# Ledger of designs, part 38: VH-VL binders against Exosome complex component rrp40 (rrp40)

Target 1, 240 residues: Exosome complex component rrp40 (rrp40), of Schizosaccharomyces pombe (o13903)
Amino acid sequence: MAEVEEKGLLSYYFPGERIPDSIISQDGSIRLGPGLVFQKKDREEEIVVSKAGRLHQTGKNAMLIDSRTKRYIPATNDQVIGQIISRFAEGYRVDIGSAHIAQLNALAFENVTRKSRPNLNVGSLVYARVSLADRDMEPELECFDATTGKAAGYGELKNGYMITGLSLSHCRKLILPKNTLLQTLGSYIPFEIAVGMNGRVWVNSENLSTTVLICTAIRNCEFMSDEEQIKYCKDLIKKL
Below, E stands for the ipSAE of ESMFold2; O stands for the ipSAE of OpenDDE; V2 stands for 0.75 times the mean of E and O plus 0.25 times the DockQ between their complexes.

## First folded at step 19 (VH-VL; framework fv_solitomab_arm2)

Design w3 (from t2 with heavy chain D31S, light chain S30D Y52N; at its last look DockQ between E and O 0.01; V2 from the best seeds 0.00; counts 0 for: pae E 21.1 > 2, placed apart)
Fold by OpenDDE, look of step 19:
Structure w3 (fold): chain C 240 residues (1-240), chain A 120 residues (1-120), chain B 106 residues (1-106)
Amino acid sequence: as target 1 above (240 residues)
Amino acid sequence: DVQLVQSGAEVKKPGASVKVSCKASGYTFTSYYMHWVRQAPGQGLEWIGYINPSGGYTDYADSVKGRFTITTDKSTSTAYMELSSLRSEDTATYYCARKYIGSGRYFDYWGQGTTVTVSS
Amino acid sequence: DIVLTQSPATLSLSPGERATLSCRASQSVDYMNWYQQKPGKAPKRWIYDASNRATGVPARFSGSGSGTDYSLTINSLEAEDAATYYCQQYSSDPLTFGGGTKVEIK
């Protein structure tokens, strides 16, 4: 099972949207996976999205739209990693892997004013807190701590990689104090991490290879004992 | 049919307060922002503020900031605007107007307006 | 704040004539709308996103423009077109309106 190097082009696509040529410009036969179709328009062949989701490159010439979001049910005060899917005048619509798209108001940041509001782009990642989870309305997000009003790590996640599809239980373990895996990794390599309760984890480090290594470790260590995790991490680090 | 029905005309003295209501019907209340726009007699339109669907976030024009408060009651699909510390220059017809949370940056439906007169 | 300047302030024309209303923004805007308001009535969405007619708006109305310069055109004026037209931007906060152009039919 070829480890789909989720070189996650962190771009969310809607049905009917065209994949940019800049992504396709590889010399050779393109294999389209689920969620992508060839369409001929005006004698030119274009790749069009048929399902909403994230674009993944599974190989040099293979792409698919990942629509398999494990169903996260929003709960108040959950920290989540979301992706901006659209902008409206007052804020952002954010995919947090739930049935409903969440809302992030432009003012939902620390000490934000009309003039100082963050300018997030479609495709941007945000670390946010679920401030409202109601069955009758879209979830709402805030990018500050509810108690202190401080950013406390919430906000735009720039650079790095996002791991998707983690079990919620694994994410819960990762946020615990004295997590063996993260402590072990951290003892060897400096990195930043954001853990979402929605099965998403964001990692950033000094270089892409290191980031990928950490992400791999996080993904693979879910069912390992502490001793196994330590050994596994040590072995991985030797390969760097 | 979409309807925004506002409360009746008000006459107040300077320094007084008044609360205007806008009752929404015919659509999902929580899918729209509610904006307020006023129009002084014989003058143009002035945006004065908005509230998000949940009621958790508001923004106001500088001209009314600190004096006006916008709220919502989801259970009754009603938006409110309380005008405090009223001034003569606040004399205007006040309109509620809905704006979809998604695409588009326009007001598609307006209330009939509420005239607030501030006079000594 | 983005200032929208509409010109002319008043436009008096005869039925059948062409009317051109201008709206100039103090800086570039991406979202421009037009509203029609008749005396004693609430404004009505008329043109949205610069060039789209709202539902029920006659074909004689058209919108155009980009950047800082926008216009609303009435190709052949009818008596019912007498109203004040306001341009509105929501490209930047705060939302702002133009001063309006009053269209009078002779």
Scores: ipSAE 0.866, ipTM 0.933, lowest interface PAE 0.6, mean pLDDT 92
Fold by ESMFold2, look of step 19:
Structure w3 (fold): chain C 240 residues (1-240), chain A 120 residues (1-120), chain B 106 residues (1-106)
Amino acid sequence: as target 1 above (240 residues)
Amino acid sequence: DVQLVQSGAEVKKPGASVKVSCKASGYTFTSYYMHWVRQAPGQGLEWIGYINPSGGYTDYADSVKGRFTITTDKSTSTAYMELSSLRSEDTATYYCARKYIGSGRYFDYWGQGTTVTVSS
Amino acid sequence: DIVLTQSPATLSLSPGERATLSCRASQSVDYMNWYQQKPGKAPKRWIYDASNRATGVPARFSGSGSGTDYSLTINSLEAEDAATYYCQQYSSDPLTFGGGTKVEIK
């Protein structure tokens, strides 16, 4: 089963959520910006979120919540990565990070009939296309290309590792056929990738440690020049 | 660099009050707890209270509750303790100490200490 | 209140010897911290979360333990290690310290 990255930096948090100790330095000062407060719990103090938004590191040991970041707003024909949260005879309810839970019909796959339906488990990841987006309705998803009816890479994402919290601009650059980082990495390491316009990216490769390194590179490359990306890839390969 | 500088030694009579300052520098004052710990001559360390400067809330040890007040001045990054109705048993060196947040829960920087002597 | 009992009260050893300082809690705690204090000076952070050395603490110092029994070990005692060492918990309110172990160099 595909693994989902634990919440960390750039993840979306809601009021009342605790910031994981894994991102809190034990040696040094921690400066809290807007949206984060210290709160007493069990006669101990911890860092909790006071406003909805994404967690950003703004300097050495400095953090804040960026409340300008919104939930994913579905748009027709967006590719998204979703997680199955429940099953029905007629389909699935899928979390895509939007205000409404999405629907995926059991027949919305290539070559599926009422007799031959997919068997996706709760917790599984799917790569899907938004077929219907309306602010007042649950979004609808399909796991085939609208024009050809072919799977076209949609469907269950088996194994691998998913990261979240990428900007739409970054995701759009990642799907370009000439993306410098992905082309450079692909020349050294075989891997599979799925990029969701909902800020989710899934990678699968030979082993988990390599997969996590690729995901880290993808997250870190947004503001690098092409030259910086190529150098970064070469340095990364040396660690493998 | 992080630094905690306390006010100078005090000699007081029983029944008086004492106010000790602890000026912080080198970090964002409102991002850390400030604790007070005292040490009687020849004795060990005793925690007596803390303040969270971001929200102003405090907690005090039972041994000093009702007589002890911790305050802050955010504009000068200074914490204060005030102990009233002084007794000879309050004779001690008083330390301010910054508490690191999260797991670990230890004091990472201490002031130099302020001796308070209560004697008639 | 969680009472921390340190032993021995005084440990007098020669340079190069191994020193072991004990801290026993009256209830199980989920972490233990240690401070070094020299005469006339404020305590210094030394060991945190049972076994982690604070920045600048020599490698000859190590901490260990869990539950109710914790220790601080100085592998090869040096003259500069003469000080009083205090253990401290904040697993439950109120925060408490041990009584200290004074390390002396013969």
Scores: ipSAE 0.000, ipTM 0.384, lowest interface PAE 21.1, mean pLDDT 82
ESMFold2 (binder alone), look of step 19: mean pLDDT 91; pTM 0.924

Design w4 (from t4 with heavy chain W101Y, light chain Y52N S93Y L95Y; at its last look DockQ between E and O 0.01; V2 from the best seeds 0.00; counts 0 for: pae E 17.6 > 2, placed apart)
Fold by ESMFold2, look of step 19:
Structure w4 (fold): chain C 240 residues (1-240), chain A 120 residues (1-120), chain B 106 residues (1-106)
Amino acid sequence: as target 1 above (240 residues)
Amino acid sequence: DVQLVQSGAEVKKPGASVKVSCKASGYTFTGYYMHWVRQAPGQGLEWIGYINPSGGYTDYADSVKGRFTITTDKSTSTAYMELSSLRSEDTATYYCARKYYGSGRYFDYWGQGTTVTVSS
Amino acid sequence: DIVLTQSPATLSLSPGERATLSCRASQSVSYMNWYQQKPGKAPKRWIYDASNRATGVPARFSGSGSGTDYSLTINSLEAEDAATYYCQQYSSYPYTFGGGTKVEIK
């Protein structure tokens, strides 16, 4: 038998369901991504799910529904972006879009001891490396370079904006040293990026509107030629 | 280990130019923005500008725009800052600093500093 | 440019005392960091996003604040805490620093 349980972040929602106030930001404007709409009901305005999927927080005041049908298959040494779903004494359970929830040890960070453990909250994003991948086991993650023990760019991704659902081939192109889109965008706009082989990309720049613009460009460029990407970027910059 | 090693101290006369180097090691040079910050004797820190090493894009604080040029050499993992038309007010310690890409977006590694003295 | 005003300029206290360093922004900011700098050394990351300790920073350090008013507190001063502390905002370019608060141990 099942008991009624209040849904939260990373819960599965069906169309028509209301997003509980307890998981909505209480300050600043909120941006709704795919799968969420504002709806006026009686005298109230509420956020309602418009397509089935799991609720993700993609930025400080931004949410969307992730309706993915294909799961990420972890591979050792993959860079991934995960979202913290729960905390425990030894570390974190992390959603990376795989069949099994991943584990991130509290000591798997640069210069951490049992007394100086990181304090990642539920909903926080983390850039990590898959340290253990096996079909039948929960994946393990680390936020340091295996050889040096240094962060090397891994760790909490604060602020910024995450998009999901990118193909593996797209992500592989994005991490190439001379990626045309990122090189072109970077020539005009200062930003930082983390690319996960799990189809997730995080971007941070001066403000949310510019960050979202960059994320939109990344999502839309998958099948563009290099020349098309350059033109697309130039057209986007004009809108700034 | 990540290290940023800067060139040595410089003594210059007004009107000259100076070029300070910052050699990076222990990480992928093009994966992080490089910033420059200066500190006049007995004073606080002043942000100068940055470069994206992969694309070469730069930006500068308005107060210093026009005299500073930030460049990189990817083959040697080295960032450079050049300051022209030196004035006595440019006497300072100049730091390169790596920009952390995630939470805090702080300068996580700093060079040892290069003192530039402008005297006449 | 966002101007950050730190006070006091110098704070001279005995070991074990509580130190409170203030940083006031000329306009509202969302993101404030703190750096520690010892004489002759480059600054070091210390507190990020107002309240988070960087790796290796002792628990006696804490940060707080929002909007225009931020502070750094050292609960029980130790001799090694003698340094100048700078606040730094990264809400918009140019990134700006405060003028610093020098903490001296008597």
Scores: ipSAE 0.000, ipTM 0.415, lowest interface PAE 17.6, mean pLDDT 82
Fold by OpenDDE, look of step 19:
Parts: structure tokens; C-alpha cells; sequence
Structure w4 (fold): chain C 240 residues (1-240), chain A 120 residues (1-120), chain B 106 residues (1-106)
């Protein structure tokens, strides 16, 4: 795996940035690894960075963004966003970005019986709470509030877009009741959001473009002051 | 070693434009914001604007908004500030200053400054 | 805009004396920095986040403060400390500097 140098400089990319065409294979074929996604903009397809990091070439036509992201360590009662990676008789194996794959019991939902259990597919996203975190055991997840037994927003995340590779500190800030960024965005655009303590955020809005815009804002505003965030959001919204 | 090297002194007439450069070296250019601060002769420091690491976002002080434009060239690790519609009150030494995109809200390295004189 | 008022404007002291520079903000700030500037030179980061010395800054320098009141202290002045010191807030847009305190060594 080699770092891609552009004009003698190691290229560090931020989420939302476009990979220059000069770096892409001339034959138009490219395999995107982690941190890179195809995006359609103005009837053109472009490769956009989804994680901050350095661009690496892993093969002739394969690239990824190497983000020095620390792995999430599960903690009890953490809300997390997971991706279903497999199904078994009793439930699901869920990738939550930790060293170990988590387990989600099919009955770990509000008012669920064996006959009425959610049918999640491989690749589905779930918002869940860590119910068990032990060094010697696989993390366990539940999709209900531990106190009330209600769904409380936990469950399958349908549609939308998931941001990955956010710092844990950024996620912690986003879950605060008075988050300037989210409040500002929300004042202009209605959207749904799930914030995971595992460095993942899920957003859904009216359309994909708006969703991506919101996600971009979330990624870019991590180290901005409140005033900077407000200004950034206002300017971003003008582009809609 | 981190270095910010700015372009040379400029003398302009009111209404004219000038572009000041700040060449960065010794670090990953795209990992930092670039701010601009000016200092009128014998006066204090005034923050006037900045550009984010990706170059996609800029903001300016009200005193220069609409007249000044900050840009970057990642290929040359250079930040630029174009000063248009120059006024006598724009006479100052202009500094570029680096700020890490991550934690730490301070200017850790400064250019040597570029003196811009606006005179009739 | 947050206004930073530095006092005194000029401080003239002898070597070995203690210098205290004040920076008062018009409203509460969370990020306060200090820069040292010598004549004809660019400012240098000196104290960051209220109380942290930048690399190469002598131990005789210290910063303190919170809310609206911040200070930079030089415990025992040396000739090389002659400079203008500026406080700067990075809490709110637009970012602002104090008027500076000129430290002169007799």
C-alpha cells in the first residue's frame, strides 16, 4: 500500500473533497476502498472522500483513505450505529466499529415476539444501545431504552446516509442537547439524525443531496467555533 | 522546520488590487487553516480572514468583506490573499498565520509579513 | 465583537522585577492566547489556552485566567523580554486581539 503523492506532496483529504481526476486511472476504472465514495453531482460522477485521511493506492486501480481512526471500545449504555453483517437463528451479528463484532438478539426490540421480530438484512443499519460490554465477551446490543423499555429511537435506520470515521469527541459533542451545528442546520432544513458514540452518525432528510450536505457540514465543523459553524451552515444552505 | 514565507512589499494606489502570497513548507499544508492578520503602522493586530484546509470555506472580517479574497494552491502549498478596491486604511503589514485543523485554537506559526502601502 | 482591553499600555521595569500584564474581555471567552512581538518582527505564539507555554518559552512566563479576566506574568524580567505582548481570543467570531502591552526594560 503506497501513499499517493500529488506533485511531491502527500495528499491529505477531508470528507466531502473530490479526488482529482489526475489521480484516477485513465481508463476510468477504479475500486474504491474505505473512505471513498461515488457521488453524482450535476450529472457527473465524482469520487468523494468520506473520511479524513491520506490517500493510498492499494493496487493499479484501487484507492482508499487511511484514517488514523481509533477503534471504538464498547461501553455499557453507549448508543451506537451498527451494520448488520450476518444473520443467525437468534439474531444478528453487528459491526459497530470495535475489535469485536457485536450481537443483537432478534428479540431485543420493543414489544417484539418471536413472530413479530424485525427482519433485518445484511447491510442494514441499526441504532442500538450497548447492553453488555465485557473484555471476554462479544458486545451485546439492544434496541430499546434500558429504563423505559421503549424504542426511544433505537431500531433500524432506513434510508439516509451514514457518516463514518468521526472522532469520538465530535460525536460526544453532537449528542449534547444544545448543539449549535445541529440546531442551526435544523432551523433551515428538517432532518433526522442518530449519533453513535462509536464515531458514526446517521442522517436522513428530504433528498440525498440535502442529506449529503448535512453530513458534510457535520464532518467539517468539528473544530469550528460556534460562530464559525453558524456561518458555515448559512453559507452551505445558500447552495441548496 | 515549519516556515511561512510571504511575498515582498507592495505599493499601490487607492482602488488598485494586489495579491499577497504565503508559501508554506515543513508540514502538511492541507492539515491547517490559514489565517490572515494585519497590522497598521504603529498599531495593534487585526484579524481579517481565513481559509479552511480544503480551501472550500473562507470567512472575512467585516472591514474587508467583499474586497479581500483568500485562496490556496495545494500543489504549491501556497495561500493567497487578493486585496481589491484598496483604501488608504488598508496600509499595513499583512501576516499569514497557521492554525491546525484539529484541537488548539491559536496561531502557532506566522509569516514574516508583507507590507502593503496604499498611497495616492 | 469581543473587545479585549490590555493594561497597562506600557510597562517599564528593571531586570529582575515581576511584570503582570492584564487582558480583560468584554464578554466571557474560552480560548485566550498571548503573542510576543518584537519590533520589525512577526508575532510569536507565547501562551496558548490561557496558561500553556509555547515551545521555547522560558519558565519565568506564566499565563492564567478564565472568563473575562486573563493575565500574563513574567516572574523575573530579562532584557530579552522587551517586546509587545498581545492577547487574542479564539472563542467567538470575529477573532480579536488586545491593544497590546509594551514591556520596556530599564
Amino acid sequence: as target 1 above (240 residues)
Amino acid sequence: DVQLVQSGAEVKKPGASVKVSCKASGYTFTGYYMHWVRQAPGQGLEWIGYINPSGGYTDYADSVKGRFTITTDKSTSTAYMELSSLRSEDTATYYCARKYYGSGRYFDYWGQGTTVTVSS
Amino acid sequence: DIVLTQSPATLSLSPGERATLSCRASQSVSYMNWYQQKPGKAPKRWIYDASNRATGVPARFSGSGSGTDYSLTINSLEAEDAATYYCQQYSSYPYTFGGGTKVEIK
Scores: ipSAE 0.000, ipTM 0.495, lowest interface PAE 15.0, mean pLDDT 88
ESMFold2 (binder alone), look of step 19: mean pLDDT 91; pTM 0.914

Design w5 (from t2 with heavy chain D31S R105Q, light chain Y52N D93Y; at its last look DockQ between E and O 0.01; V2 from the best seeds 0.00; counts 0 for: pae E 7.5 > 2, placed apart)
Fold by ESMFold2, look of step 19:
Structure w5 (fold): chain C 240 residues (1-240), chain A 120 residues (1-120), chain B 106 residues (1-106)
Amino acid sequence: as target 1 above (240 residues)
Amino acid sequence: DVQLVQSGAEVKKPGASVKVSCKASGYTFTSYYMHWVRQAPGQGLEWIGYINPSGGYTDYADSVKGRFTITTDKSTSTAYMELSSLRSEDTATYYCARKYIGSGQYFDYWGQGTTVTVSS
Amino acid sequence: DIVLTQSPATLSLSPGERATLSCRASQSVSYMNWYQQKPGKAPKRWIYDASNRATGVPARFSGSGSGTDYSLTINSLEAEDAATYYCQQYSSYPLTFGGGTKVEIK
């Protein structure tokens, strides 16, 4: 199973999700703005999201959900990273950060048969292509190239670490064949990477600490020049 | 209104074949999977197979595999099942059932059932 | 294969009583459904995805559960509720049903 970055401040939340206790202040009362409510369960109080959006801190002990933050809007042929929510007989329901939960047919893989269907568990990550995008329908995903029928790197993302909340422009720069940051890091460290147009990036290397370091570098490099990225990489490598 | 209307009861001898129809109305036939479920007298329900009418893909339960075939006729919005090499154990009421297409994973409409009796 | 075990096999109660039907799965299940079947009739959609009532199902019916343990509750039994209720999983092929719980009115 791939490890997923814990949701925190500035992460995107859906209605019904609970805010992790790790980001809740312990030093006093907390003021909830729009999109957050207290919910009592078995004499415990929890903070629960009531409107979809990104969690923002608006003061020392104040938080709200920014519902103006855009969620991922599926577009046909986008590469996305999804997380399996549930398994049913024909396939999977997959969270890709969009308004509707996506569907992935168990037969939407290279050379699959009914006896050799993938066995993806809840929580597993997949790298997939959006095959159907319609604002009023659940998106459809496929784990093969539309033209060749080959897997082409799509499928289950085993092990590794995923970060979320990257901008589309950042993800587009990361997908470039000769991205300065990735080439520089790759000259020091072997790793594999998947970039989703839904603001998700997955990295895997032999060492989890190194994998997380690479993900941190990816998040921090968005507005650096090529020269700054090279220097940043050299400084990071010294920390290994 | 969605309706699934099945053909009438059949009495067969062991080794024969039976073909049962399920005529759908009130919806777009090719948008929904059609499943077949059987129920032996006084017993519970057993899933035996399905078809995706748009692509023609089928799958069958091991209990009937090799003897069971599901087909469709899109022009009449009709699904068919055919079970060959009938055995006494195949005596049952056979139902067609439509798979709901949305986020829920269940059968939303059922045919009235077709009783197939296999006696030697 | 996922085996669904329903209990009790038969539940005989008076009108107004609370009926609780159990369905236990041999493995964790994400999609558990319930169907009502009256004698000589086809099964009918009743509860889907553990807790959602199908259209036309009276509010006295409720479904609950997760993982391997599921239940169907009728909180004030009426004569029309006499039927056999089947649970059914839609998480993996082959699709499987429980053995049924027959609800009888005394």
Scores: ipSAE 0.013, ipTM 0.584, lowest interface PAE 7.5, mean pLDDT 85
Fold by OpenDDE, look of step 19:
Structure w5 (fold): chain C 240 residues (1-240), chain A 120 residues (1-120), chain B 106 residues (1-106)
Amino acid sequence: as target 1 above (240 residues)
Amino acid sequence: DVQLVQSGAEVKKPGASVKVSCKASGYTFTSYYMHWVRQAPGQGLEWIGYINPSGGYTDYADSVKGRFTITTDKSTSTAYMELSSLRSEDTATYYCARKYIGSGQYFDYWGQGTTVTVSS
Amino acid sequence: DIVLTQSPATLSLSPGERATLSCRASQSVSYMNWYQQKPGKAPKRWIYDASNRATGVPARFSGSGSGTDYSLTINSLEAEDAATYYCQQYSSYPLTFGGGTKVEIK
């Protein structure tokens, strides 16, 4: 992830707002980064904000909206992807991208006993459900379905790649049963995916290059129409 | 040995409140959910609600939602259910039942039951 | 809510006979448990996840089923088996119980 050196005036923009021409250098081709799109209005091309955030100028003619993804606020029953940051006798401390570190009980897994509890390492990824979300308490996680008590996909995420910094809205779209992007990708490439409501997505496929490709697609397609997504995916797959 | 010991029988009038206790012993209290199930006289079993191991989350059946409150005291390993706005149809034996945090939704140990009678 | 219908309501048999208790769900369920309850006592876990005997449950008891149809079978009834048996699903909330089958030994 190329650290975009923040050069320039930080202004906060909302989706749909036009970037003033005064900010856009007319001396060359403008490169739009994330959160900015070209829109034609009355035969004039305008740069419009597609994502809420602060405008950053990364170069003479390069701009992006840095949506400081508001820290995820845990909510009960949210599915989240977390990273183990420490171990203690009773379980794990898990970073879920919230203000507080979450706790995962070592027994909060399907068919686990004290003797057979999962042994997660620091740095391990887990797909978990928020079982407790209180402002005054550390969030608590469980790696099983709230209704059935079964794993239901929750647990350690081995291998794969985790995308971070996705908008919560994008994640919400990805979990929908009929997601054009995922369906399109899935039609060409087999892959596993875990979508967290905390702006994180985990993908695993046959090889790293494919995984990265899928992740790239997921990241880039947030504001694309269904038709655009399909076309984008098809083009991307041709590069494999 | 695992034990769930509940408080004694209660007789109340409609509209009154009662709090039933379930004291757990012989196991790690915070490793289990506590569920509550009731049984009207001569009738079957009805699930009422539960509280998670941390005590921070509860869920209830629609029949008791807004009237019943489940709580826990970890320091005493005791689960409580407060029954408010009692109705005649609430007359039943109430059971606490534990469910392991890492298992399916089956109850491996039950309290002996607390009979609550609501009569005018 | 998922409704569980148990049949028969009462089953009267002699020692040594085979008993089959039925539990039918209003919709497909993936997880079913059975509890034994004797008069004046709390229910006891008997069968969990359709076919697993709880600790202490005699081998003459067996559970089976899938989808909407589940059953508890007692091979060679004994006097001590006299009780009411309840099925319980946890495929969805709210958790629900069947109406129970009372097993009587003649």
Scores: ipSAE 0.026, ipTM 0.550, lowest interface PAE 5.7, mean pLDDT 89
ESMFold2 (binder alone), look of step 19: mean pLDDT 93; pTM 0.947

